# Ledger of designs, part 131: VH-VL binders against q9h9l3

Target 1, 176 residues: q9h9l3
Amino acid sequence: PRKMVAIDCEMVGTGPKGHVSSLARCSIVNYNGDVLYDEYILPPCHIVDYRTRWSGIRKQHMVNATPFKIARGQILKILTGKIVVGHAIHNDFKALQYFHPKSLTRDTSHIPPLNRKADCPENATMSLKHLTKKLLNRDIQVGKSGHSSVEDAQATMELYKLVEVEWEEHLARNPP

## First folded at step 7 (VH-VL)

Design w31 (framework fv_nivolumab)
Fold by ESMFold2-Fast, scan of step 7:
Structure w31 (fold): chain C 176 residues (1-176), chain A 124 residues (1-124), chain B 107 residues (1-107)
Amino acid sequence: as target 1 above (176 residues)
Amino acid sequence: QVQLVESGGGVVQPGRSLRLDCKASGFTFSDYGMHWVRQAPGKGLEWVAVISYDGSNKYYADSVKGRFTISRDNSKNTLFLQMNSLRAEDTAVYYCAKETYYQSSAYLRYFDYWGQGTLVTVSS
Amino acid sequence: EIVLTQSPATLSLSPGERATLSCRASQSVDSYLAWYQQKPGQAPRLLIYDASNRATGIPARFSGSGSGTDFTLTISSLEPEDFAVYYCQQYDNWPLTFGQGTKVEIK
């Protein structure tokens, strides 16, 4: 078994009308939920839309934020060779401009047993907030002031742990 | 600019099949979930189906489950809806609709862009 | 499924008047509610998302409010181009559902 971490990234809007999602914060936690990484990240291009309602990012957070190239290097060092858990994790990897092996990737938005435990359609992608409320009886992403990527990464790891044994057995029998 | 263009609508007899296409441009198609929403003449909007960014997850309204199949070809920026065993009650304008960005572990399934729609008429 | 009920079905007003449209959900949708405008022969246009946020390019006269089960779309002073059908949509749970619509028509 490899070491396991959970990741959650916050994006801001760049490009025309803020339609491009650029990395602006990344949080990584270990199996026990301890923070391994949590930094605000400065995109190389102009931020058009902070998307503060969801990202929690404000202009003040960009002051002294780690430049994208440096943050990417630090993050990739932590992820390489590990099982990485995330929710809709493709978006995090895209923002990092990074390919992680499918065999070492666990996406809690694409685990049918997890949806089944939550009494949700097995093939529908459910939000992290919904799964966390249903399965952990905990409210995350409360209010309209933005989300905490640390809180989201911690919740994601806890959700995965609910199905870890059965899902790892499934993946051993059905390699991706 | 973002554009979604539907095609494939027409008049068909009950029990027949029809395929709708939706060509996307102006955004990275492979990053977004895509939906079909329909509107019967003089009626309101009804959600029909969704497909995830990579095509691995699909979900349908109960009214079309088992008859309609949603699919996508990310290399061609095209969304499809295969409609089998068509019924008179499937008569509607069919819109393809784009999810907004995935943000902060939240699926934001409101639709920032819609196609202009394609009319499907199922009648004898 | 979550049922959204819009009221009134039809609202007859003159330009310059305030329009207030209601959308009520059969169970809580938190703030996961959007509003769309649809003109005859056209696709819907996003107005408001997450109950109260105006979409890009939407005039300030449009505002949304509410949370849980009760939501309101307000047009502070109707312009001629605002006479249209308005739909609410929830995206809190599957299946996604729309209200039946409120038609805002000119007197």
Scores: ipSAE 0.602, ipTM 0.863, lowest interface PAE 2.4, mean pLDDT 91

Design w32 (framework fv_nivolumab)
Fold by ESMFold2-Fast, scan of step 7:
Structure w32 (fold): chain C 176 residues (1-176), chain A 124 residues (1-124), chain B 107 residues (1-107)
Amino acid sequence: as target 1 above (176 residues)
Amino acid sequence: QVQLVESGGGVVQPGRSLRLDCKASGFTFSDYGMHWVRQAPGKGLEWVAVISYDGSNKYYADSVKGRFTISRDNSKNTLFLQMNSLRAEDTAVYYCAKEPYYQSSAYLRYFDYWGQGTLVTVSS
Amino acid sequence: EIVLTQSPATLSLSPGERATLSCRASQSVDSYLAWYQQKPGQAPRLLIYDASNRATGIPARFSGSGSGTDFTLTISSLEPEDFAVYYCQQYDNWPLTFGQGTKVEIK
C-alpha cells in the first residue's frame, strides 16, 4: 500500500513586477493530519512582492529560512513514492520545480464528486476555503494577515478523505 | 510585459457563428485561468466564461450556456471563444482577461490584465 | 447570483475634490471584491483587489475599504485623468458579477 500525504505551499513574487511565483513556505501532513514538514524557504531570487495577504510571509520569516535547494531535497524525500494530495497542486509542484507522477497525484480542485457534494458546478474550480466551508462546515483562511499552509494541507487531506473510496475506484478504471 | 490581444470580431448575422482568439504573451499562459468578459455598447461589464489552466474545467454565464464554448491551446498561448447561434443581444466588445497568481489554495478571480477587446456586432 | 449595486450612478466633481464611490452586495462577499477604472475606448484597469489592496502601479490617492456587503472606493484628490467610469466586481461566488458602474465626471 502507498502512503498518502497532503501538501500546501506559499509563494512570494519574484521577477519583473513580482509576477514569478517562488516557493517561500511548504507544509506537508500525513493521512491523519499530523505535520511532517513545515519550513519557511528562502528563494534564490530577490523578493519583489511578499504577497502577505495570502502567503502570510513577511521579511522577518526569511531571516532563518531554509535555502531553496536544501528545502527542495528534504521535501522531495517525503513526497517520492507517495500519493500526494493538494489543491491546485500543479502550482505547488511548479514552485518546487518537481515532477510527481500523475498516477500518484490527487488534486481536490479537479474532483467532480467533491463539487457535487458541495452543491457547486461540477466543472468549475472551487477554492479550498469554499469546499471546506460547504463540506466540513469549517472556516479556514480567516483574516487578512495571511494563510496557514498547515491549516490548508490539513483541510485538503480531510476533503480528499470524503471522496477517497469512490475517486480511487474511478482512477483504477480511468488511469491518468 | 504581459499582453493579451483579441481578434476575430466583426459583423455577423443572427443565428450564425463566430470565433474569437486571444493571443497571450509575457507570462506562462499554461499556469493561469482565463476568462471572457463582454460589454454591450454604452453598458457595463458582464462575465461570460472561464477556463482552467489546463482546459479541463469550463464554466459559463447562463446567458451564453449551450451556445458558447471556451477553449485554449497552451502550445500556442491562445484562448478561444466559439460563439454559436448568435443573437442581437450578444453585440458587445469582448475582452479576454487573466486571473492573477494562484496563492495559498485560493483561486483569485479578479483580472490583473485585460486585452484591448474586439467588437462583435450581430445584426441582420 | 450576487447583485452589486453602485451609487451614485454619476458623481460630478472638480479636480482636487475627494470622490467616494459605494458598492453594495446583495449578500456577503467577504473581502472578495475588486475595483476597476475604465476610460472611453479602453479596456478596464485593475485598481483595487481584496477590497483594500492597491494593484501594482496604482497611485496612493486611490484606496478601498469595506467587507461583507458594503464597500467604498475613495479618490482622495481627483486628478484630470481620474474622470472615468468605475466598476466593482465580486469573486466570492459563481457567476462572477460586476456593478453597473459609477461615472465620475467633471462638474
Scores: ipSAE 0.661, ipTM 0.879, lowest interface PAE 2.1, mean pLDDT 92

Design w33 (framework fv_nivolumab)
Fold by ESMFold2-Fast, scan of step 7:
Structure w33 (fold): chain C 176 residues (1-176), chain A 124 residues (1-124), chain B 107 residues (1-107)
Amino acid sequence: as target 1 above (176 residues)
Amino acid sequence: QVQLVESGGGVVQPGRSLRLDCKASGFTFSDYGMHWVRQAPGKGLEWVAVISYDGSNKYYADSVKGRFTISRDNSKNTLFLQMNSLRAEDTAVYYCAKEDYYQSSAYLRYFDYWGQGTLVTVSS
Amino acid sequence: EIVLTQSPATLSLSPGERATLSCRASQSVDSYLAWYQQKPGQAPRLLIYDASNRATGIPARFSGSGSGTDFTLTISSLEPEDFAVYYCQQYDNWPLTFGQGTKVEIK
């Protein structure tokens, strides 16, 4: 529990036609849902598409944002050696340009028992919003002004806690 | 720039098997979920199957469960659909389709790119 | 499964006229709805995603609106190349589903 954190990142579009996803916000919460990190992050490349509908990021958030290289160092210091929980977490790690050991990674989009509890197909990847509504009876990502990475990280930790005992036992028997 | 090219379609008898390939280029194939969507002659679109970015998760339409198997080889930028126990009702153009970016804990499962399609005819 | 019902089945109009196409979902799909255009012998082309956002390269005459269960695709002034079949698609829940299509044809 204590060595466990949940992460959620927001990305903006950079590169040709805004097709490259670049880190622009990161939130990390502890086992109890308390915020350990939440910063806007300035990509090293020109932002073509803020993707505000999803990211919640606007030009004003970039004014005092932490440069990518500095933010990355801060974030990796928090993640290193901990069990990191996320939803489709490979996207967060890619945006961070970071490799986290698979043995310490928990992806709530890839946990069959969690889908089973939600009456969803075990092998289909379900959205965080759907699982949170089904299992926690809570609506997240409401409206069209962008998502809260803090809210998403908190929901992700709570979802993992529903299957933690069962899934940790599975991983002990079937090391990744 | 982004290209999806299907192959493997043809005429087969009921009960036989066929494998479709979809070769991807112009994007990082291993980052995206991929889908198969079909269209019977003169009819609308029907979603068939999905595979996750790493191949670990797969899901199918009820009409093809137990008969079709989706797979991918990320080292070759290729998506596959193995079709077994084919029925006349499986006659369709089969399209390979790409998801958009995963963004802010949301899956964007609309299809920004499609292949040209490959025709599968199941006829006796 | 979520059923999408498109109406009308066929819309007969002349170039320069406004086209209004409806897509109704059997349960709420929030804004997780896309629109595609398909011409004979061609693959579908993405027009609109997240109910109202135009895809890259799509002309301004195409617009989408709606949320929940009722969605509309509008073509403000039909061009000759716009006569095609249009499909809506929801991606809120599994399985992914498409509407049956609306054919926009020349009068």
Scores: ipSAE 0.612, ipTM 0.868, lowest interface PAE 2.2, mean pLDDT 91

Design w34 (framework fv_nivolumab)
Fold by ESMFold2-Fast, scan of step 7:
Structure w34 (fold): chain C 176 residues (1-176), chain A 124 residues (1-124), chain B 107 residues (1-107)
Amino acid sequence: as target 1 above (176 residues)
Amino acid sequence: QVQLVESGGGVVQPGRSLRLDCKASGFTFSDYGMHWVRQAPGKGLEWVAVISYDGSNKYYADSVKGRFTISRDNSKNTLFLQMNSLRAEDTAVYYCAKEVYYQSSAYLRYFDYWGQGTLVTVSS
Amino acid sequence: EIVLTQSPATLSLSPGERATLSCRASQSVDSYLAWYQQKPGQAPRLLIYDASNRATGIPARFSGSGSGTDFTLTISSLEPEDFAVYYCQQYDNWPLTFGQGTKVEIK
């Protein structure tokens, strides 16, 4: 019925001592893993900490990056009215300054059946890397040069597809 | 300034209950997972429990599972640990600890800030 | 559960000397390892995260290295305030676990 997309965002540190997480890249993929959106995004605030170890973002990526307000508008047009899949997706929505309806949100860090399939405690929040290794036998986020938000979004969609039928049925019986 | 201030420790008899509070300030409490870590007198650190940013996911060390309950009130920036059926081996300083920011689908569960600790002594 | 073994249990050294502390994991934790310093009566203080990154405000004499199962914390030249207990912690898998600690004491 509804279209489904997966999202993963990269954040950089802004504000005092770089403690504020500001959007600096966003990737969105469709159900089949095809890229619908992938842009570097320029925060409106001064970047204190690029967090490159995880974000993969460097100063050169900011030179021609899309300004936050423009990128946000583009992203929201893609997300609105769709089922949006992500991992710890509240962090992505926070960085976008966006509130997506819970009924259309799927968070692979909070799906007990997915943890059960991975032989992990159902109520523990597992990283995308661990779930992907255990369930898809694939290593993501390799090395120390930063993560690929495209790779993360694709893995997130594939993980959700493993429990989609069971979880959609659960949500129909137990609306959020 | 990030601060975590613990309270509720004391001396209790085995089998009794005690609740620990941890008041947070200086960061957006509702954005972070929070943990309890304990340390028995003269011993090392032992991880006890975690609660997700919204309180929906909770996980415990096997030693406390079924007896301790972690909870939070985001409107009050407060973390709780309800300790039931206390045993002598639960005697420890209990620290609340903040995990760092979530980044690029990675949970960074090392602790950038700790409370001062509150002593719980379980003795007969 | 991942077991972290720290060695030695105690290092007896003088100010100005180099301290080398080891932490060995029972299985790979990649680089998801942190180091903490604790003084009597105080909460632990984060020193190193992701095996080799110094936390904010930590002096350059502290450095971390290693990956997989073998990790090292080095204090290049001990200052009086560095005599404390040091703990490693893995955050690669649940439950989170700490090493038993290494005490760095004055000779």
Scores: ipSAE 0.432, ipTM 0.822, lowest interface PAE 3.2, mean pLDDT 91

Design w35 (framework fv_nivolumab)
Fold by ESMFold2-Fast, scan of step 7:
Structure w35 (fold): chain C 176 residues (1-176), chain A 124 residues (1-124), chain B 107 residues (1-107)
Amino acid sequence: as target 1 above (176 residues)
Amino acid sequence: QVQLVESGGGVVQPGRSLRLDCKASGFTFSDYGMHWVRQAPGKGLEWVAVISYDGSNKYYADSVKGRFTISRDNSKNTLFLQMNSLRAEDTAVYYCAKEGYYQSSAYLKYFDYWGQGTLVTVSS
Amino acid sequence: EIVLTQSPATLSLSPGERATLSCRASQSVDSYLAWYQQKPGQAPRLLIYDASNRATGIPARFSGSGSGTDFTLTISSLEPEDFAVYYCQQYDNWPLTFGQGTKVEIK
C-alpha cells in the first residue's frame, strides 16, 4: 500500500498586524518516526509576528532559512502520492498552498474513535497535547519557548497508529 | 477589518424556535472554528456551542444539548444557531465568536473577535 | 467541568492605581487561559491569551501571568477606559468555561 508520513508545520504572522499565517518551518517523519525533512523556511513577505510562544521561531532562524518556493517544492515531492497524517492538517496544507487528496489525508483532530479512546467527546476537536497525554502518557509542547514540529509530527504518527486498523477499515467502507 | 454581525434575535414564547445567523467578513471564514457564547441579563458569559472549520465536528454545552444545533455555510461565510424548545432560562445576548488562529497543532479556543451580540428574550 | 473562580468580585480603584485580578481553576489548565474586557452594552474584547500573551492592539499596561491553577491579570496604571468587567476563560478542556467576572469600578 501507499507510504505514510506525518507532517507538522510552524507558522509566523505576516501581512497587516501579522494576521496572515505564513510557513516558517516544516517537519516530516516516516511511519517509524524517523525525520525525512526538517527545515526553517523563509516567507516571501515581511514577518510582523514570530508567534514564538507557539512556533519556537526567532529572527536568528531566518538567517539561513530555505526560501518558501524552494522548500515548498521539496516538501511536495515528499508528500505526493503518500498518506499524510497531521493534526488540524488543513492549516499545514493552507500554509503550503497545497491541495492533498482527501482520500490520502488523515487528520488526528477529526477521528472520533481516537477521541473516544481518550475519554473525550467524539465530535469535539482536541489539542495534540491533550490526546498525546491521555493516550501515550507523554507531555509534549512543554514550556513557553515554542513547539518542536518534529516532536509534534512524531506524536501525531503515534496517535494515528492507535486507530490505524479501525480507521482505514472505516474509510474503505465510507470513502471521502 | 474583521467583522462578525449577528441577526435573528427577538422575543419568542417558551417552546418556540428561533434561528440566529452570524455573517463573517475580513478573514478566511473556512479556516476557523466558530462558537456561540451567551450572556443572561446582568450575568456572566456562558459557552454554548462550537463547530469546526469544515463543519464536521460540533459540540454543545449540556444546558442546550438536544435543543440547539450549530451549523455553518462556508460558501456564504455564515454561522447559524438553530434554537428549538426555547426556555425562559435561554434569555440572553448571544454572541458569535471566532477562535484564535491555529498555531503548531495547538488549538487556540480563545476568542479573538466577537460579534455585537443579538438579544433573545423568551417570555410568555 | 473546570470551574474558574475570580477574585475579588469588585475592585474599587482610582485612575493611575495598579489593578491585580485573580483567576483560580478547580484543576490545572496549564497555560490555556484567556482574559477578556467587557464594557456596558459592548461585546467582550480579548486582552490576553495563553496566560501571558497580549492580544494585538492591547496596551502594554495589561499583562497576564500564572500557570496551572493560579492566574493573574495586572493593569499597571488604570486609565479611565479600563473601568469595566474582566472575565477569565479556560480552553484546556471541554466544556469551555468562564469565571464569574471581576468588576473594576471608580472609587
Scores: ipSAE 0.576, ipTM 0.860, lowest interface PAE 2.6, mean pLDDT 91

Design w36 (framework fv_nivolumab)
Fold by ESMFold2-Fast, scan of step 7:
Structure w36 (fold): chain C 176 residues (1-176), chain A 124 residues (1-124), chain B 107 residues (1-107)
Amino acid sequence: as target 1 above (176 residues)
Amino acid sequence: QVQLVESGGGVVQPGRSLRLDCKASGFTFSDYGMHWVRQAPGKGLEWVAVISYDGSNKYYADSVKGRFTISRDNSKNTLFLQMNSLRAEDTAVYYCAKEGYYQSSAYLYYFDYWGQGTLVTVSS
Amino acid sequence: EIVLTQSPATLSLSPGERATLSCRASQSVDSYLAWYQQKPGQAPRLLIYDASNRATGIPARFSGSGSGTDFTLTISSLEPEDFAVYYCQQYDNWPLTFGQGTKVEIK
C-alpha cells in the first residue's frame, strides 16, 4: 500500500517567443485534499510570457518565489515512493525535469472508466474542467485571472477516488 | 522552424483504402497531440481526428468513426491516418495540424502549425 | 456538437478600411476560441487563440475580442495581403468545430 498524492503545476513561457514551458508554481495535496506543498517557483530563464489567463502567475509572484533547483528538490522528496495522481501529468513531470515510475503514476486524462462515468468517449482526452463538472458537479478554472493549482490538484484527487478500486484492480491484472 | 509535410493523397475508388503520412520537424513531436483536419473542395474546415502525445488516446469525428484510424510513430516523428471504406463525401484536402501548448490542466486544441495539405479524391 | 456561425458570409471592402468579423457559438465556449486566415491554395494560418491573444508574428492590426457565445475578429486597417477567408474554431468541447468562414474580398 503506497501513499498517494495529487499534483498540479503552473507553467510560464520562457525561451524563444515564450514557447518553452517552465515551472512557476506547484501544488501537492494528500488523499484527503489537504495541501502538502504550494509554492511559486522562479524559473532559471527569463520569463517571456506569464500565460496569466491559465497560470494565474504575475510578475509580483516571482519576487519571493523559490528558485527552481530548491523547489524541485522539495517536490521530489514528497513524490518519491508515492502514487502520484495528476491530469495530463506528463506535462508536470516534464516541467519538473523528473521521471516518476509508470507503476506509481495515475493520469486522470488517461483512465477510460473515468470518461465512461462522465458519459464521454473512453479514448478522448477530456479536460479536468469538463470531468470535474460532469462527475463532481463543480465548476473549476472559473474566470480569466488564472487557474488555482491547489483547486486543480484537489479536483484531480477526488476524480481518481471515483475509479480508484476499479482502476487499481485493472493495473494489478495489467501491469504498466 | 516547425514544419509538417504530408504525403499519401491521391485518387481512389469508393470502398477502397488510403494512408496519409505527416512528417514533423522543428519541435519535440513526442510532446504534442496531433490532429487531422479536412476541407472539401470549396467548403469549410472539418475536424477529423486526434491522437495524444504518446498515442494512447484517440478520438474521431462521428463521420469517420469506425473507418479511419489515427496513429503515430514518435521515433520517426510521423503521424498517420489510415482511411478505410472511403466514400465520395471523404473527398477533401487533408491537413496535419499541431496542438498549441498544454497549460494548467487546460488542453489548448487550437492549431499553431499546419501541413501544406494533401488532396484525397474519392471518385468512381 | 457546438455550432459556430460566422457573419457576414462575404465582406467587400477596400484597402485601408476596418474589417469586423463575427463568430457566434450555439453554447458558451468560454474563451476557447481561435481565428485562422486562409488564402487560396494554402493551409490555414493561426491568427488569434484564446479569443484575444495574437499568435507569434501576427501584425498588431489583427485583434480578437469576446467570450462565451459572441466573438469578434477586427482588422483595423486592411492591407492587400489581408484579403482572404477567415475561420473561427472552438476548443471548449468535443468534437472540435469550425465556423463556415467569412470571405474578405476587394470591393
Scores: ipSAE 0.552, ipTM 0.854, lowest interface PAE 2.7, mean pLDDT 91

Design w37 (framework fv_nivolumab)
Fold by ESMFold2-Fast, scan of step 7:
Formats: structure tokens, sequence, C-alpha cells
Structure w37 (fold): chain C 176 residues (1-176), chain A 124 residues (1-124), chain B 107 residues (1-107)
């Protein structure tokens, strides 16, 4: 198995006016897109806004959800020492309250060659949905029932694989 | 309470330079992308430039590319716009604008908070 | 670049009436569309994002709908403070673009 995984998290709104993003689901896939982890996660704080339109999370998903402290431990054991691929991954790490080394982090929202292949401005942030449609000819995040973090993690890994050789060579020459 | 306060506007002759500052407070500045949006007198809104949360990525409207430089100092919660080779067409109120909070891999480039703007007048 | 066309340019209505504002995109922007309100001498204020989601503190009389290329902002019953200019903005692709605005004025 490659020492590379892709992650996508779903967040719900907690705190004042629901403006704090708290982890409520996490999916991790391996290099081939096989699911290594996929759990609903119970935030320690009161959920003000489920953000269901995007997160796909509803009150019923919280009933048997893994408590944040336990889920975090499980997730970190998977991520530690691996190259972790994500889209706007800084937000996922923030929700996990976790620091992952930049040298082992790959953010598909910030890879100029990937945007170039999609005929998009190299240094502008593009959505996962847009890049997946342009480069993989696949529609993700379809409908109004919320996003699938499994689908998003799988798409993110496939996008990274399109530029992996070029980008890893670039990083070797220009360490972060 | 989220606040964005612009400064540095004024009257300047064509071909000269100005630097605009935007001081942020009430949120974790280093977590969000920041933008400049301008509005010419009596006209609509025009997007100018963006900088990523960590300052590593920058993108500009074609009308200002090569003349304007966006930058930020996360230790000071401050966004900057260096405007060089100013033209009469750059006359506008310049707004500092904050990206929305992240929601489940969705786009964030809508503006949940704006500064009150600073007027830049380019005239002879 | 994606062009947003707002119509009508001006809506002349009385308090208590329903206002319906249109924003049409030159190509699909999915649901990546926001609406802003701007009063004279003030910065724009976010009303709606992701086509239909009301921003915090925005009254329930404001609602957004649509997807793809056709979007609508509805004010169910105009209050005196609602007479302003309204802008739509897409964030599906770069550069970010705004519509030209619809002025809602008192009849």
Amino acid sequence: as target 1 above (176 residues)
Amino acid sequence: QVQLVESGGGVVQPGRSLRLDCKASGFTFSDYGMHWVRQAPGKGLEWVAVISYDGSNKYYADSVKGRFTISRDNSKNTLFLQMNSLRAEDTAVYYCAKEGYYQSSAYLQYFDYWGQGTLVTVSS
Amino acid sequence: EIVLTQSPATLSLSPGERATLSCRASQSVDSYLAWYQQKPGQAPRLLIYDASNRATGIPARFSGSGSGTDFTLTISSLEPEDFAVYYCQQYDNWPLTFGQGTKVEIK
C-alpha cells in the first residue's frame, strides 16, 4: 500500500451564530480509493447549524456517532507519517485540531499544474467540484442531500494522481 | 465583532503609486482568503485581487495585472494593496472583503464582511 | 469571464409589495451565487450565499432561489429600509464577477 491517503471532512456549525466549524464526519481513502475510515463524529459542543445542504449531516447521524476525542485519536493514527492529500485541507486539519507537517501535506486547491490542466488560472483557488468535472469528467456533490466525504476524498486522490510525478519532483527541488 | 478598516486612499496623479492597508479584527485573520473589490463613482462593483489565507497564492483582475500587488501580514492582521502606474480608470472606492467561512468543500469566495472603503482619485 | 445580467435595471414599488429581482449568468455557475444589498454611501451587505442560504442576521423576508444560469432574489414584503441597490455575484469561476445592479426605489 502506498504511504499516501486522501481525507475529506464534513463540518457543522457550533459556537456563536454557528460560525465555528466543528468536525462531524471524516472519510479517509488510500491511494487506490479504498475506504480506510468513514465515521460520523459527535462534536463536544452544541450544534447550532447542521449545514445539511453541504455536509449531508442530520440530527439522526449524531445518535450513534463516535465522540470527537475517540474519532480524533483514530484519525491521527491513520494520518501520522503519511502524505495526506486534501482539498482546502487546512480547514480539515483545523476541524481536527491537528497539525500535519507541510512537507507531507498536498492541497489540491493549491497545485498550479492541476489548475493548468483544467485551463484555469494557476494561482486561483478552484472548487473540488469544478476540477473533478474538468479533469475527470465526473459530477460530484450532486443534489441537495449534502456532499459525500467519501466521494470527495476519492475525487481528491484521483486529481492528485494526475499531477503526482510533476508535483513530487517540484517539491523535491523546492522543499516547503 | 468583525471589523475591516481600510486606509491609504487619497488623490494622486496618473502614473504615481499608492498603498492601501486593511486592518482586520474580530476573527482569525490567518484562516481566510482576503480580497479587494472596487467601485467607480456611480458604477457597480468590480473584483480586483485575491490572496490566500497563508499568502502563497495571489490572483488579479486583468485590468490591474502587472500594476497592482496584493500582500498580507498575518502577524499584524493586515492586508495590503500596492497600486503602481495608476490610471484615471482606477478611480474608485476600494473595499477590503473577507471570504465566507468554509462549508464542506464548497467555494468560499462570497464576501461575508466588507470594510467601509477608502476613496482613490486619480486625476491631473 | 462569466457575465451576470440583472433585470430589471430599476424596480419602482411601494412598501408592503413583493419584489422579485433576476440575475442571469452567461454560463452555469451551479449554486455559487451571492446577493448583496448596498445603500448610498455604504459598503455592500451580504444577504444570500450559495443561491438560497440567508446570511446571519438577514430578515426572513429575503429569500434566494435558482441554480445554473437563472437566479432570483425575492423580498416578500418591502420595508422602508429595503429600498437600495442589489447586486448578484458569482464565485464559480475566475475572475469573480458582479451583476450591474438592480435599484429598488419607492414608487
Scores: ipSAE 0.581, ipTM 0.861, lowest interface PAE 2.6, mean pLDDT 91

Design w38 (framework fv_nivolumab)
Fold by ESMFold2-Fast, scan of step 7:
Structure w38 (fold): chain C 176 residues (1-176), chain A 124 residues (1-124), chain B 107 residues (1-107)
Amino acid sequence: as target 1 above (176 residues)
Amino acid sequence: QVQLVESGGGVVQPGRSLRLDCKASGFTFSDYGMHWVRQAPGKGLEWVAVISYDGSNKYYADSVKGRFTISRDNSKNTLFLQMNSLRAEDTAVYYCAKEGYYQSSAYLEYFDYWGQGTLVTVSS
Amino acid sequence: EIVLTQSPATLSLSPGERATLSCRASQSVDSYLAWYQQKPGQAPRLLIYDASNRATGIPARFSGSGSGTDFTLTISSLEPEDFAVYYCQQYDNWPLTFGQGTKVEIK
């Protein structure tokens, strides 16, 4: 459905000792996995730690990056009014300094039926990498060059589609 | 400056209950998963329980499942462990521990900060 | 559950010597492995996360390497304060597990 998108963000470390996670890349895909948005984003604060092993972000990416305020506006226009799927999506929304209605939010790290299909404890928080390997037989986030937010967003949408009918029915009976 | 301070430890008889508290400061408590890890005297570390940032997910080690309950109060920056039906083998120093920083759609369950620990002794 | 086996159990060395500590996982944990240092009467302290990344404030003499099932913590030149117990921990799968520890003691 056109009213549903998946999002994944990459963060870099800013603030004291690089302990603040600041948005530095965002990817958004539609229901079919087509890319709607994928931009490097320049944080308003000095980058202390690129966290390159996970983020895939290097200093060169910041030269052409979209300033945070502009990128945020673009991203929110895509998300507003849509069902937004993500994995550990709270962290993405925090980095965006954005509140998305809980009724329109789907977090694949907090869907018990998805864990059950993966033969994992229903009430544990499982990584995107683990769920994708177990349920889609696909290895993501491989190597030491950093993760692809496009790849992560696409995997997240595919994971949600495995439980979509069951979970939407559950939410209709038990509104958040 | 991140701090985790445990309290509530003590000496209790087998079959009794005890509640441990862990007060957090220096970070946004509501953004992180929190764990309890224990260490029996002279032994290694054993993971006990986890609670997600919002309290919606909880998971326990098999050794404590059904007896221990992890909970949190984000308005008070406090983590709890309710320990029921205590056994001699539950005797340990109990640490609360904070998850690492989130990166690339991965919750990172390494522990960047630990409390000082609180001793629980279960003896008759 | 994933079992982590640390070796040796005890490593007796003098200050200035190189320490090499091993951690083996019963199945692949990719790079989701951390190393901790614990001194008597103290809480563990994070040294390395994601197999090879030094935690903030950890001296350069500490380094981690490995992926999959075989991991190594190296202390290039032991300082007096480095004599402690070291634990590895995996966070690839539930339940979270620790190795049994390697004690680095003064010869």
Scores: ipSAE 0.428, ipTM 0.821, lowest interface PAE 3.3, mean pLDDT 90

